# Miniprotein binders against q56419: the designs that were tried, part 247

Target 1, 326 residues: q56419
Amino acid sequence: MEGRTLEEVQEEVFKRHGVLVPKKELEDLAKALEEAGLLLTEKVEARLKEEEEKLKRERPMRLAGLSYPEGEREARAFLEAFRASYPGEGEEARVLLMPHLEPSRVPEVYGAALAALEKTPPPERIYLVGVAHRPLKEKAAALPVPFQTPFGPALPDLPALQALDALLPFELFNTPLAFREEHSLELPLFFLKGRFPEARVLPLLVARRSPELGEALKVVLRDFPGLLVLAVDLSHVGPRFGDTPLTRTLAEEARRRDLGFLERLAEGEPEAALAFLGANPTRIDGVEVVASLLPLLRERKGKVLAHRLDLEAPTLSAVGAGTLVL

## First folded at step 18 (miniprotein)

Design jj20
Fold by ESMFold2-Fast, scan of step 18:
Order: structure tokens, then sequence, then C-alpha cells
Structure jj20 (fold): chain B 326 residues (1-326), chain A 107 residues (1-107)
């Protein structure tokens, strides 16, 4: 909960069970938790203040020992095992779309991303755009501090971040706490830092469509060229996401939606990709990222290297993941 | 008190892990969240706080639902509802009923 507002708690509860619950009932739950001293207590507020201060210096690893090994040697072996899981060659990427789902569930998809990175010249900087899994004060945010990894700290590109901040109509460095436990940045960064240890990073989160972010990034990329990485997952289907239990037909439809989306992006037609999803409804967190970055994706041809719809047998649900180079 | 501090720490950490495990799709993180909620539940029972107990039971119901253990989710949701109805804890009543309705539709 971590001192979240009532509305933020409501959105999280709705997201968790993926079912339309009347806002009044969610408000009552959040309000009662606050009144019981389970949310926004004086102690919780003090802890959040301390954690926010720590984030001014660095962003520590949260998923080390959980999603990837903590030690550098073990981390390198882990990364190479993912590369080995993909039986193909990569292609050079100027823009890379890769997942942020738990890597062990889609090893070939991360392997394809690694293959693409092998064919890509080392960039001076990486624009890493993930999806906010916690509410942001603005439509997008960044955290301008070193991000710890098993391969050493990924250093922020401060001049490029400052240039981006100056071009935006809102404060870019607006929600430090949202970065404390953000897997959509941490998991891709593990792989990116392992392959490009000297690259600086711009860690960016998108919560809502921000066309102004895409326009500003187009300008910044001209002065500060680098690799653009969209860290997004694809279809989310089944009871865990508010749908009926997964069937073969629903799984086939999810695969078709994912591939139709990716193929339209590969043709340099991101508006067509978004329109395709609008006509074929599904939950894709990447929609907000793609909608924000339209100026960077238009007229850029590429190739889908991998796609997988990963089944969760216990939940009768599935999450799509893919690797696309542009 | 020491037990109230421990409850607060466990409950908040469990919710953080629940969100992280759900969003990342890592089942080990979900298992850890459930264990922390269970520790918080024992404290709520010992301290005799029915509101905290009902809140933790409702949280466990959601955690088991996300894990795909729908039978455990029903069990915890029903127990949360029982306590909430007895004590008039309206927010838990509404939440537990909604989750049970959803679980019924899942079959």
Amino acid sequence: as target 1 above (326 residues)
Amino acid sequence: TEEERRFEELFIEAWELLFLGYDSGNPEILRQAIELFKEALEIAKRTGDPEREAAVLASLALAYYEQGDWEEARKYAREALRIAEEKGIEYVIQYARRLLEWLERLG
C-alpha cells in the first residue's frame, strides 16, 4: 500500500482481480484500511519518507535472488542460458521491443532480444521505456540515479535526462517511489546491462498516454543518439485478468491479436497497430507506451523475432510476450 | 506495541510482494506474500482484532485467487465474510461478496 491515495488503492484492487467492482465498495475498503491504521499510518509515512530519501542516491536491486542471480558470475551464466534458449540469429536494432514478464516463463523471447543485442553496435545510451505498475503524479516519470545490477551500476545519462525534462510540459522527476519496485525497468535492464556494460541509461516509466513524451524524445534522440527499448508485455487473458477461463479458442485469439499488433509495428504503422487492438479488445500494458512513442515508431520497418503466449495452468490464464526489432 | 508493529510491517510487505508477484508473474514471490499474510493473521488472532483479522483473511483470499488456488480463495473469503458479518465490518463484507460471486462464475 505504501501511503498510496484512496484512488491509487482503488486502481490497484481493480487491477489485481481484473473485475469491475463498484468504486464505492473499493473506496470503502481503502477508507476502512486507513481508519484501521493499516494504510497511511504515521509509521508508514515516515518509512516512505526515508525510502524516498534513499532513492535520491541510488536504486537498489529488488528482484536479485528472486528473478535473477545476485552474484555476477551466476548472473552471467543465467544470461547466457537465455541466449542459448533461442535457436536463431538476431538482427540489428535501432528500436527493440522486449518483455518485462518473469524471464523464466518466456526464455526464448528474452533469448531473441539477446540475439538482437549481439548484432547491435554498443550504444552510448539506452532509452529504457517501461510501464508504470504504480501510479505516477504525471503521465510519465524518470529517476536520475544509478540503478544497481549484478553487473555493476547502470549509470543515468544526466545531460540527456535534463534535456528531456526541459522539453516536457511536466516535471519528469516527479514520483521517485514508483521506481522502488518496478520490474518493467529492472528485468530488461538486467539483460541490457549484461550486454552493454558501458551504456548509460534513461529509465522512463509511462502510466498514461503522453504524446508530448514521444515528441520530446524525438528531439532528444537527435542530440543524444542511443538505443530505444520498449519493455512491454502483450495480451493478458483469463480469470487472473478478469476474463473467463482460458480455452483453446481464446488462446488462439490472443496469439492472433499479439502477432497482428507486432506485425503492424514492424511495417512502421503504429497507429494501425493501436487501431487493430481497439477492434480486437485485449489487455496490453504496452498500448500506452506505443501510443506515447508514435513519432519514434512511424515508417520504421522491422521484424518480429519471437512470440510466445505463456500459459498459467493454475490460473487458467496467459500472458503474451514478444521480441521485435525496428 | 511490539505485536502491532510486527503486524503492520508484515501486512505492508505482504501487499508489496503480492503486487510485485502478480505484475511480474513470478509464483515464488506470490508464495512469499502468502506466508507473510499468514504470519500477520496469527498476530491478528492473538491480539483479538477482528477488523485486522478480517482484512488479512480477505487479502489471503485475493492472494490465493492470484495463485490459481480457487478453493483456498473461497475458504478465506468465506471466513473473512463470516467475521465481517458478525462484527459489521462493511468494507470486508462488500469485498468478500464480490470475490465469492466472481469465483462462483468461474465454476
Scores: ipSAE 0.662, ipTM 0.835, lowest interface PAE 1.2, mean pLDDT 86

Design jj21
Fold by ESMFold2-Fast, scan of step 18:
Structure jj21 (fold): chain B 326 residues (1-326), chain A 107 residues (1-107)
Amino acid sequence: as target 1 above (326 residues)
Amino acid sequence: TEEERRFEELFIEAWELLFLGYDSGNPEILRQAIELFKEALEIAKRTGDPEREAAVLASLALAYYEHGDWEEARKYAREALRIAEEKGIEYVIQYARRLLEWLERLG
């Protein structure tokens, strides 16, 4: 589990209803296999230690050839196809919320994000905030190295990262291995680097609510202005996420929850957005990100450019994705 | 042995792809994980290691479940449970039973 509060909620659901929680089942089985010596051997430990040392120099592509093309020319054509999938014009963004879900599933949503980037002046730096899918030693982390992309390396903004680190009550550069395989940064970064090749990046992961991160970022953004990007997916519903099979009614409810959440963010009311989810129970990826960044989201009005609830027919499940400009 | 090292490499890579496919929602990554698990399963059968065989069968069951192939998930979970019960591999018994109970509720 990433967040302690999320783990407590899922554990309670499992105890109370006896439902399967697939993320917990995957993690628990992996841990049991590790304890049995089948997933963690001395050779694997040595390899991970070597990979951790290499991550101190650069972060290689993991999803090239899997979620996007490896070659620059093919990657450019791929990105332009996503832009073409969105028929609208974008709006200038000071804050951009975009998904990190497999892009091929929600092309119009990524296209809307690209349209917004088209209307946005090139930033000197991008604060890219994703969701930790691996445990972090602290509530949040960053990796201050070049991130490889098909468009060349996205270079870290070292002065801004150091300024951020100095304001936090914990070491920001605390879990390099968590960045080895992290799609919530890699997938948005592919699109961001393709549009803003000169921008430096602050690659940030949130595992648990960190109000201190939001307060520190507010200070750093004043001295180091840039584009804030929240890489957040929306509703997760159905058996793949421990729920009953998706119905037309449940899909409509998920769409209403997603849009209600985004609409409240667009009104500059992030606390109301979080309260809306509490009143209308749902699983939204990145709640911890929004909760951490409250000081940066208050009083910023904007527009929802796109929303899709993508149906997984084989799993009778769905994942929501949206593009919001503030 | 060489076979044991190859099993380890395949099994670990398959688990990394299983998590990556689950988290990102990319079914092609899940399909690649399934293929690597199948290669690992053939090695476990050939080496006659019931714990490795039960472990990879349970892993395949979860991978198929995440991919939406619930009948394949049931088949692999049942086989994992059979071997695990015969050999007393407690953690596999627990996870295979929970998955089978969940699949029964789903229909």
Scores: ipSAE 0.745, ipTM 0.880, lowest interface PAE 0.9, mean pLDDT 88

Design jj22
Fold by ESMFold2-Fast, scan of step 18:
Structure jj22 (fold): chain B 326 residues (1-326), chain A 107 residues (1-107)
Amino acid sequence: as target 1 above (326 residues)
Amino acid sequence: TEEERRFEELFIEAWELLFLGYNSGNPEILRQAIELFKEALEIAKRTGDPEREAAVLASLALAYYELGDWEEARKYAREALRIAEEKGIEYVIQYARRLLEWLERLG
């Protein structure tokens, strides 16, 4: 495209696909896509418009047959295997932090989350807060439709979502397409729906810090009590995330930062958890969620049940995952 | 044409899977993206479209890089560069050279 800057092309690729890749690789590849006449084509626009219309009715499974089994029987056996991978007992959660990383990479961490859910009374609703991997028109968004799972559809809590929307200074239902391919909601939802099949869900995405979201949620939770779930991954290190190859020293630093962050949350000190990271080069996507939800996390003490820094030998990279109950 | 439509469908779906696999950390999703890119590559070759062929080869190089298969990434990046240099597709030349330089530093 004539007259376009590299940053405009990069932003368009990000808007279409919602991925963070090293800037140089993205810039060069975005130009290749533009030269092939595939970036900003009428066909891409028509496809996205059609998908947006479909999302007004329901959110279909994207990861069935890939990250979890499609059939209900196989899905239940899968959950049992994950629970069995964690040897400990859980603790009751009013707030649960769990990962959204590919489950097969950290089965004991998801097992710890399942253990906590076993000790937790069935909630009427779950506030599921994930991380936006596609740009949102606002700082946060929700999609008020049934989300399909192998255990049946997770139904939206429409009264609670409407109450939340009314309290926010922006339109909550602002970016339906961001939910089409969002693993930070779909993967935790698989486990949550398997454990609490009757619970309704508020599927929420955070893209940037929204203190208004946390304040509004505190009010809504009083009238519509439920389980708050923060679906976030921890450290991201190595070439796959634009860093140098992982070393033992960098891996140990990532583990210390993950655990220091989680332990401060467990003490009911979310501001201290954020401050602890400082100029941390280790990417933790939970930062924006924690910063948004401060009023819900202050003075809630709890326990870190599990943590793992999962090493990707082929990519010399790693991703941290943890389970925390508050 | 019908094959041009099929190419665009495959290429768009492959890119969506590449980003989903990258973000979720699921290598099987990346492998599915690779298979769709390979189907798109076959169409580009049959229809004699070197611009689309170079774009798919560059995309395959990125997908293999994200998978950690640096040898396959290098192979596809070199093939993308060869075609891009023959046809003067500057953006693919810049991308392929950058990725090959990065892969060399990674060993």
Scores: ipSAE 0.707, ipTM 0.865, lowest interface PAE 1.1, mean pLDDT 86

Design jj23
Fold by ESMFold2-Fast, scan of step 18:
Structure jj23 (fold): chain B 326 residues (1-326), chain A 107 residues (1-107)
Amino acid sequence: as target 1 above (326 residues)
Amino acid sequence: TEEERRFEELFIEAWELLFLGYDGGNPEILRQAIELFKEALEIAKRTGDPEREAAVLASLALAYYELGDWEEARKYAREALRIAEEKGIEYVIQYARRLLEWLERLG
């Protein structure tokens, strides 16, 4: 939170969950932390400045040893196990929607993504679009440095990133610290780098709807063709996300909303997908990404390869995940 | 002091892990956040800082809630409330009471 105001803390929670939950408990805790000075000290400020400087050179692994193995050999076996978790064949992807939640929770969904990548010709570059879980100074951001992985560094596509920056009405490289702890890029990148070790990457975060990003990306993709990856999770339901305990009815509703959203995207109708969610309330963090990338998703037909609503038995909650090829 | 610096490092890192584990849905990361909060709690107890102790206990209550361990969440929220009431730390009292009300509503 980095010494944020109450409003900034609430905005961060809203961006992460689509709902402020539990709002009263969060408000009280945020006030306590601000008043106690626990989030903002001279030492914390100095550390953040030092970390920002390091991010100008490279982005280190944060989730190695936590969500995936540190060693290359172990990481390769881990990747192969996820592919084996999906019993079907993939389909070629020009656009891939895949999750960014903890991979071990939805191995078959990541396996479906790997199956699609298996059928996809190796791209020269990957446009990896994730969801910002920290505040950005602008609606979107990128970090133009090597991202470390167990398979070696994923190198930035500097010419394509510079072309994108030139077309945007804001500085693209605006919030390096937002990339320090960002699983929506790191987790998909692990799988993408494992399958396409030579591909360069454009690591992009969306915080709020940016139609200008979608328009600029459409132009850049003509000159710098590549694989577009939307790294987004689907429904978030239950007490962990501020709802009542999950019931069979609520779980069925969440599954229908996730699939209705994905199926409309598969028909090349992203506006209809967004409208469907508006008529059927759900907390899908991919909404801002889809809304930003409309020009790249219209009239592009494809197929939903996998979907799972993963039950968190201890929290009586669930998170939806899916793999869609376009 | 060195212990006060170590407390700050542990507390901030634990909160970063709490958010990372919460957003990513990784219970192992939440458990690591809990272990760092527990280390911070021991420092707060040794240094006799009731505000830091109450803040860490409230944070542990939230972390256990996010992990789905509602009994541990209640335990830590009650202990945070006890210390906060003893020392007159009103904002922790309000937070702990509301979290306990939420947990009661959840059953």
Scores: ipSAE 0.602, ipTM 0.834, lowest interface PAE 1.7, mean pLDDT 86

Design jj24
Fold by ESMFold2-Fast, scan of step 18:
Parts: C-alpha cells; sequence; structure tokens
Structure jj24 (fold): chain B 326 residues (1-326), chain A 107 residues (1-107)
C-alpha cells in the first residue's frame, strides 16, 4: 500500500544491506564515466541537442531489427506468429493491460493481447501509457509527434493531447529525450499499430504517481473516447534486480503476487490490487501507472487472459508478464 | 586521433546498448554491447590508456553480470580493479569492488 518505485526500494535495500543494485550501478558508473569525459563530450552533447530537436518532428524506431522486423511484410508475419502462440480467444477491451518486455520471452502473453484486440472494435485513438525508463522533468510526459513503425507512422491525436495538457497542473510535453529509447511505448505500439493501423495515439509515460493524470484522463476520455492501454511488466525477481537467486519458492510467491494483483484489477478494485502487494509493491513494474490511473480502473470488471513468469536461467532471475482486459 | 575517435564511438554505442538490453531484457542486445566493449578494449590496450582500459573492463563486468555470466563478470571486475588500484582510478575501484562483493554474496 506504500507504492514505492523499484529504484526507491533498491536504494533502500542497498543502504540497509549493502546489496548491489544493478540499474543503480549502471546509472552511477555511467555518470562517473560522463564526468571523466568518456561518455559525454561536446560532440555527444551537440548530437543529443540535435536529436531532441528532431524528436519535435518524429520519433524513429529504435528496436527495429532487434526486437521486431524492420520490413512491413516480415513485421506482419512476426505479429501473426505471436497471435498464433496464444490458443485462446480474446475478449473485447475498453482497457488493456499488456507487457513491454522483450516480446520473444513471453509470446503467448503478447498473443493474448492480440486476441483481445481482434475482439475490440477499432478505436479512433489509443491512450498508450508506459513506464518511464529515463528521468522525466515532471511525474508524467507525452511526445506529440508521429511514432515510426514497420506498419507506417502512428500519428498523434493532437486535439486530445492538447486537451490533456490543458487539464494538468504541469507541462505535459516536458522531456522529449526520454522518448528516444523507450521500449514501454515502442514494443506495445508495434502490436497496436499492426492491429489498428488507422488509430491515432497519445503516447504517455509515467515516472511517479500522478493522480492528476488519472483525473485529467477521465475527463479527456469522455470527450475523446478511445482504448486505454497500460503497458506494464509484473514481478522482477532475482540477482538481475538486486535480489537473491531465484528459488522455486520465490518463483511461486512471484506468480501469486502477479495473479493476485491482476485478479483484483479484474474485479474493478485497483486500490485492493495495490494493497495486495503489501511489503513488496515495487517488485511489480507499473505500480506507479496503476496508482496514477485509479479513476479509470475502478468498478471496471474484466478477465486475466494470460500470465507468465519468464525465467532467465543464466541470471537466476525472472520477469512476470500478463494480459488483462477490462 | 582516429583511434581515440573510434574508441569514443564504440564505448558510447556499447553503453547505449547496455542500458537498452537491461531495460528490455533482450540478451542479444547485451551480447552486442559486449562485442562493442571488446573492440573498445583492444583500442585502449593498443593506445596505452589505463583509464580507458579500466573503464571498459568495469563496463564489461557489468554487462556480463546482466547477461548472467558471473564467471566472466568476476574476471573483468578483478582486472578492472587491478589496473584501477595501480593507477588510482577511484570511480572504477568503487564500482568493481561493489560488483565483486555482490558476486561473493551470491556465491
Amino acid sequence: as target 1 above (326 residues)
Amino acid sequence: TEEERRFEELFIEAWELLFLGYDTGNPEILRQAIELFKEALEIAKRTGDPEREAAVLASLALAYYELGDWEEARKYAREALRIAEEKGIEYVIQYARRLLEWLERLG
């Protein structure tokens, strides 16, 4: 019920136990290398400034050729293979929760999301809410430009984005560079654009709890109806995330935590879902997204279509992923 | 020089891939980062720059840790620490020691 971020929990663990925090170690070493002049030169600073200006016009693909095929025909075959990996039928979604980790790790979970999209009438717009993996100047941000995909550019819904910006107590378009490398938007968008090629998008990132975002979105959705997509991963367990090696018991606990969280969301009880996590709420990615969007999730019943705790044998770690329709 | 420019290109690109691989959980991206770090390491060795060499070795140790290759992570962390201690490169000493302490706790 605390609702802490993964970084806050990892920093607290390090302070109390002196445990390595891998993401924090990566960030701290990178900063030290920047200060030493090995990562941040005048040339790199100029390039980042140019990239920030270019992001005001469009957002290019970063993961094409890495997580999905660059070519349209190959991308279509790839997407259909994911759908085929899920044996069930989907259900119509007004709200869709789907993962954003490497798709090849949880193909049946992305397949379940695709099945839900098949049963969903094409929306005029998609509110795509991901998790910020880079710092934002504010609690949340958006980038009001076309996002490139193998299926053509996903165009921004400018009137809806402007309405949202007007209702927020902070500047919505505050950190363009945070969108340069943001897989929590790019990977779900690949699947969403493949299924709804005509839909416009509102690409939104949440860094920390913003109840104001959920309140504003509820107002905007009334005037600009669309599909709400929460792109969030679930449990993060094991040494790769600053924890002890995965055991059968810890994996079972992670699965129970994931499913208990999703099942409470499916009952239309998002506060109960957050409370269920108890002492370990930050072990589920996207807690900040759910906490921000409470007004949009209350009293909406639905169904968990898929769940997987994907094991990383080499790292003795695991990441949970699920598909939930509301 | 041309080699200094090439080192910079490789090292920056490798770090971008290291973060991307960590965030996405895609091990192939981590393997690409490792390959670029290894190319940067060869340049640092040839140009005789101990700070660049120690920095690349520490970066390789973290990349291998993220990949789950703890044996290679220990190897590179120990080498980074050796050079950093000899040359007084404090930030490398700090990060290499923390990683080695964590790997020791893991067993």
Scores: ipSAE 0.763, ipTM 0.887, lowest interface PAE 0.9, mean pLDDT 89

Design jj25
Fold by ESMFold2-Fast, scan of step 18:
Structure jj25 (fold): chain B 326 residues (1-326), chain A 107 residues (1-107)
Amino acid sequence: as target 1 above (326 residues)
Amino acid sequence: TEEERRFEELFIEAWELLFLGYDAGNPEILRQAIELFKEALEIAKRTGDPEREAAVLASLALAYYELGDWEEARKYAREALRIAEEKGIEYVIQYARRLLEWLERLG
């Protein structure tokens, strides 16, 4: 014991016996099943090739009926309920940071984003930057096709996407299949399309920090002004993420890291926000996006509208979510 | 065969939902993955395919673990291990033992 909290002692004991990273176990089992011929068959490869070809025309909804309603009327009522969950008035956004976590877990946080969108003049286009949950061939990617939503298709801003592609040292449209099942774009897009039905979209995924993306976007935004949206989640703690079971101490540390990160971004100090996290011990997934977009975030002051660390009681784990206006 | 094709369709879709539900933090998607795995399990049992049966049971154990239902995860992991040991399905043995050791540490 020796003067440490019981929670700290439990954490050290757990770490000494090694930690499983559940996503790594998921990936390892999937790979073993592929090698056994149960997941990666000739038929699956043919299906993926067909789906890749279909993605040249449009990106269908994956989460309709799961995370949001399929019908337009029900979807509208859903948005109204989320907005009602946030008691504040919002603030105008030039840059909006919002989550991509399952919305029902953090309704007030999405409500705060909706409040900010209500105060924001309708943009001609939205630069929607999410986090890649599947490998990309390059550090970043985009898919230049209509994204289906219950409010109709979100149309790509083809001239702006082409301008961006021309400024990058890699092919921007490099991994269509990565967009087939990507909630970090689909979930924010549901809310953005509901509020700004006429806005075109640049759907962008970041897999690894790409300073060249941020520099290119700064140039493109000058010629094609629009709303910049960073769709990122904050801390990921507990056994589901390779950590010890959630304790009050771990939850407090996660909240402290989430809020310290967001507040430094709100001061227009994104390098200080990244430095504050250091090794990112609570696994804030926005770090690679923020690191890529530094030129767009410097010297922009704003306000944290909402923050929540949402407990997964069954898994003894938690995920942080926040809304920040710059 | 038709049943082998149906197993493949169910198993692959269940795994896609398992990854999606994990990444999005949506337990409803995880529950849908579990239902598809259970349908695949019945096909594996009817067709007498112990490798497919063990593979589905290991997948169910992981899906229940991701839901936080550690008792169901233990149940399916133990059954996967039993079949895998009888048939020498090494990747399932390794996975099931590792998951059971992790669940023991969690309590």
Scores: ipSAE 0.731, ipTM 0.873, lowest interface PAE 1.0, mean pLDDT 90

Design jj26
Fold by ESMFold2-Fast, scan of step 18:
Structure jj26 (fold): chain B 326 residues (1-326), chain A 107 residues (1-107)
Amino acid sequence: as target 1 above (326 residues)
Amino acid sequence: TEEERRFLELFIEAWELLFLGYDSGNPEILRQAIELFKEALEIAKRTGDPEREAAVLASLALAYYELGDWEEARKYAREALRIAEEKGIEYVIQYARRLLEWLERLG
């Protein structure tokens, strides 16, 4: 601390770890409950072992009945309603950036993604890259099992996953339990499987920037071509994320931050996009994903199809979402 | 006991939903977590377990904070702190004080 103010210390912590004050309270309480034995009882360990064992066979739906319908027919109608919420035409995607927050909050943004998928020829495989919301043993992880959806199971592309694992300096299949409750994969996958029912999937989570992942993926994509999907949310602002209550000025700053980031990506300048965020305080969860995938994003031009900063009036907070085609 | 097993089942599921609702931004998931925490609270009160009661009250405070109901968050955090201070439950004291300090800064 030694002569630094509390605000300077908070900014250093944010830059190093991306830790938000309310998220720290959540994490601190969870850790205290674990250490007190309330979460690490024999019965909890048995439950976690059972769930880990199940994840060796398949990844069940967690958000069915919560964020999307369980039944196939109802799920199809739900998906078509989201497509209808976007009035524009899509563009063919080789790389698609789409959100992973609660779909009902940004239906036009998911609709834009669906429009892009309608213009995209069915890929043999989808590289679905989400953000880890639970700790990973390594910088990135994958789970090589069928992921259940209302449209049937999304099957893993085992040859491509094995090729990727062979190129990485760490074990790719390193944290199965992190996939049990992971909306950054489940929510985009619902839409992707609805559009491309025959495509196999590489479900990937990024916890920290991994340049080795981007380099390995560049090699694997040459031998196993497919659609690259970055499932990331944009600005997180307000008390729910450790900031002051949202104002009109802060909301405008967040919108400019989101759009400045996306437009630089659309110009094929991902380093410029990251530098733009680095010059401005950022709480964009996609930073680590973009930083890991630089080799795949350079010199690839495209178009921002949609953007929204969704306001949470009760929390005086907001989350940004966008759809970008490259 | 059966009550102890039911408490743990409710408490763990509520925490899983709290994390999921927080990360996904789905307030209905947070509301489900709150209902499960309230069921767990009733068990803690009936079984006379002040540590479990304080832990559930602190968890409810956080769930209401994430839902944007700061008045309910303060109410539950204060009650958690009262029990924790009376019984010397240090981790709840630390947590509840930090959450109340955060809420105070928000106004």
Scores: ipSAE 0.731, ipTM 0.877, lowest interface PAE 1.0, mean pLDDT 87

Design jj27
Fold by ESMFold2-Fast, scan of step 18:
Structure jj27 (fold): chain B 326 residues (1-326), chain A 107 residues (1-107)
Amino acid sequence: as target 1 above (326 residues)
Amino acid sequence: TEEERRFMELFIEAWELLFLGYDSGNPEILRQAIELFKEALEIAKRTGDPEREAAVLASLALAYYELGDWEEARKYAREALRIAEEKGIEYVIQYARRLLEWLERLG
């Protein structure tokens, strides 16, 4: 991994294994790998520049054949199977909160999102807001290129993206490489493109809370109306996330925190939802997205359609996922 | 060398898949990372590079830990530690000991 990627390696290992590997040991390992020529080489730098140049043209599928089928026919059948997993009819959405966790783990939750999309008039554009899993140079970023899907490319809404960029105090198109391997956009986009094949997309990543993003989006949505999608996962608990093994008490706490968060959002009280979580001991990754989008979520009432805390038995860990319409 | 280039390509791609598997919660991606690390391991063994061998073994231990295969994680961590202690590779010694200590607490 390169200079920035070394920091990302350290951050990710520390975040997930902080109790296991103290900061000094991580720094020593990163330094040793750098000195051995495994992480910081001219070849790695050339490869990253090459990948960055490719991302100026399009964002290729990374999870095709892994999380969803590559072929259009197979992808359509896959999507319809997820819809069939949810017995309800859904509700119309102006704002949709859906997960970005591996879909096969929470099929009814994705099915609820699909049901909501069926009740929603086709939007001209989708504001797809995910969570950055790699460092961004700024608090948020976007990539203004076609995103490939089995249903054809999801085209960027260039006028809306440029309007958004103009209103922000930072460069919106600041970290193309962060989008190369970003499942929080790719997985929701698969379902969104399958349901709204003609909609253009604003693919947005949030790394840290940006009130400026929410304020700018409120202005842009007036001139460029569309569907707002928050692609966020809920609680993350257990050894896989640097925590103790899952217990019934911890699982109940995670479920209460997930549902309390979602229900407060459904009442149009996003500040109350954030206050309810406090220190966020179960690691809900949507907090920075919600904190950034406050002006778009206040006084907007809705309904929680589905929730699941999915157990990873081998790791004694769990991840929460939910579908909320506003 | 060509072997060194191939090692680096496999090692970097495996770590990219490892992080993608961590974040998405997809165990198939973790299994693919493991296969690439195993290919890198064979190159390190064939070329007689104990530092790269120890580094890959430590990486495999982490990948198996994330997959929830704690027995394989212990196996690879112990082997990484054995080579690192024999060759004086301090950073791998520290890493492998910490991982084994954590696995011990997990049971």
Scores: ipSAE 0.706, ipTM 0.866, lowest interface PAE 1.1, mean pLDDT 86

Design jj28
Fold by ESMFold2-Fast, scan of step 18:
Structure jj28 (fold): chain B 326 residues (1-326), chain A 107 residues (1-107)
Amino acid sequence: as target 1 above (326 residues)
Amino acid sequence: TEEERRFQELFIEAWELLFLGYDSGNPEILRQAIELFKEALEIAKRTGDPEREAAVLASLALAYYELGDWEEARKYAREALRIAEEKGIEYVIQYARRLLEWLERLG
């Protein structure tokens, strides 16, 4: 059975409560502009085909100069500043949950992730699982090409990716274009490549819960051991996400749901974490990733190293972010 | 024309940045989208195309809403609605009215 996405939850809120759903409004206006000929479909399709061909060779940086520095020296200084923002020590991670939100908004949360990576032996490969922000043809996808970073290219683990593809009931390499504008992989990868420059990567996106992905990954991890990274954000609340302006009550609810979710994962109880959220009323985007990876998360105890509900004062909205080691 | 091609390039890139800024939570990306929309707006005004002008104004309203500048969002949404009502551009009327209704509820 297919699970619910953040986008589906937002559509449901709009239908039932009649509130503005910004993601849907962005998509609907863009579609209307295409139909009016202002975002010409033929020209856009030709451009997308060209970009898709380029993505068969490499995935270029999109956020260099925007979210992190382009130069290697500046990028290393940037990493050290984030590590310094977290005063605690890390713990060794076999599984790491970290955010993909703009890093400058939650530097101590990324710092906690870096602290955990300091305590973790260098893995041969990293299974980097992010959240699809563009539609996928299937429930999940991967892109088997080098991903550029300021620290050099993060090379794909081709044997492990092919083993994974062979075990899935769908083509894993199904939507290359979804990776062009994908911050949920690019932002965590910046930090992971800076810490583990020799590790190969399996860049994976989840759009909808895929139990078959988790079952296949359990098999592949046995033969190709590595670090599993879940790159997910937590609660999304306020007018930017279709709620009324952030109140103390809504912020407390968001923190309660974020921490309850993370704490249940830390006890090795991912089904309990999902059940705790119910209908996911504060829009935690990690739900679909956790639901897909159940076999990899059960009975793994760990620790929440950091959590922050970051206020967007101009939008009266907030996004939750956390670091969890298992 | 060359200006029509330039409008299209700016408008497409601005929309890509608008989605990226929305998803990543980076307001600098939203500000870059706004600057590209403003360049596209000047072309639409100069070429005298009311549909392009209304479309860009509606896009700017949404971009400012995502940035949290609700007064600029209202300003651009009202101007988009004025042109769209005068010229019968129905999709712009729909989006501008919905955003203004939401902004009124927000206070």
Scores: ipSAE 0.775, ipTM 0.894, lowest interface PAE 0.9, mean pLDDT 90

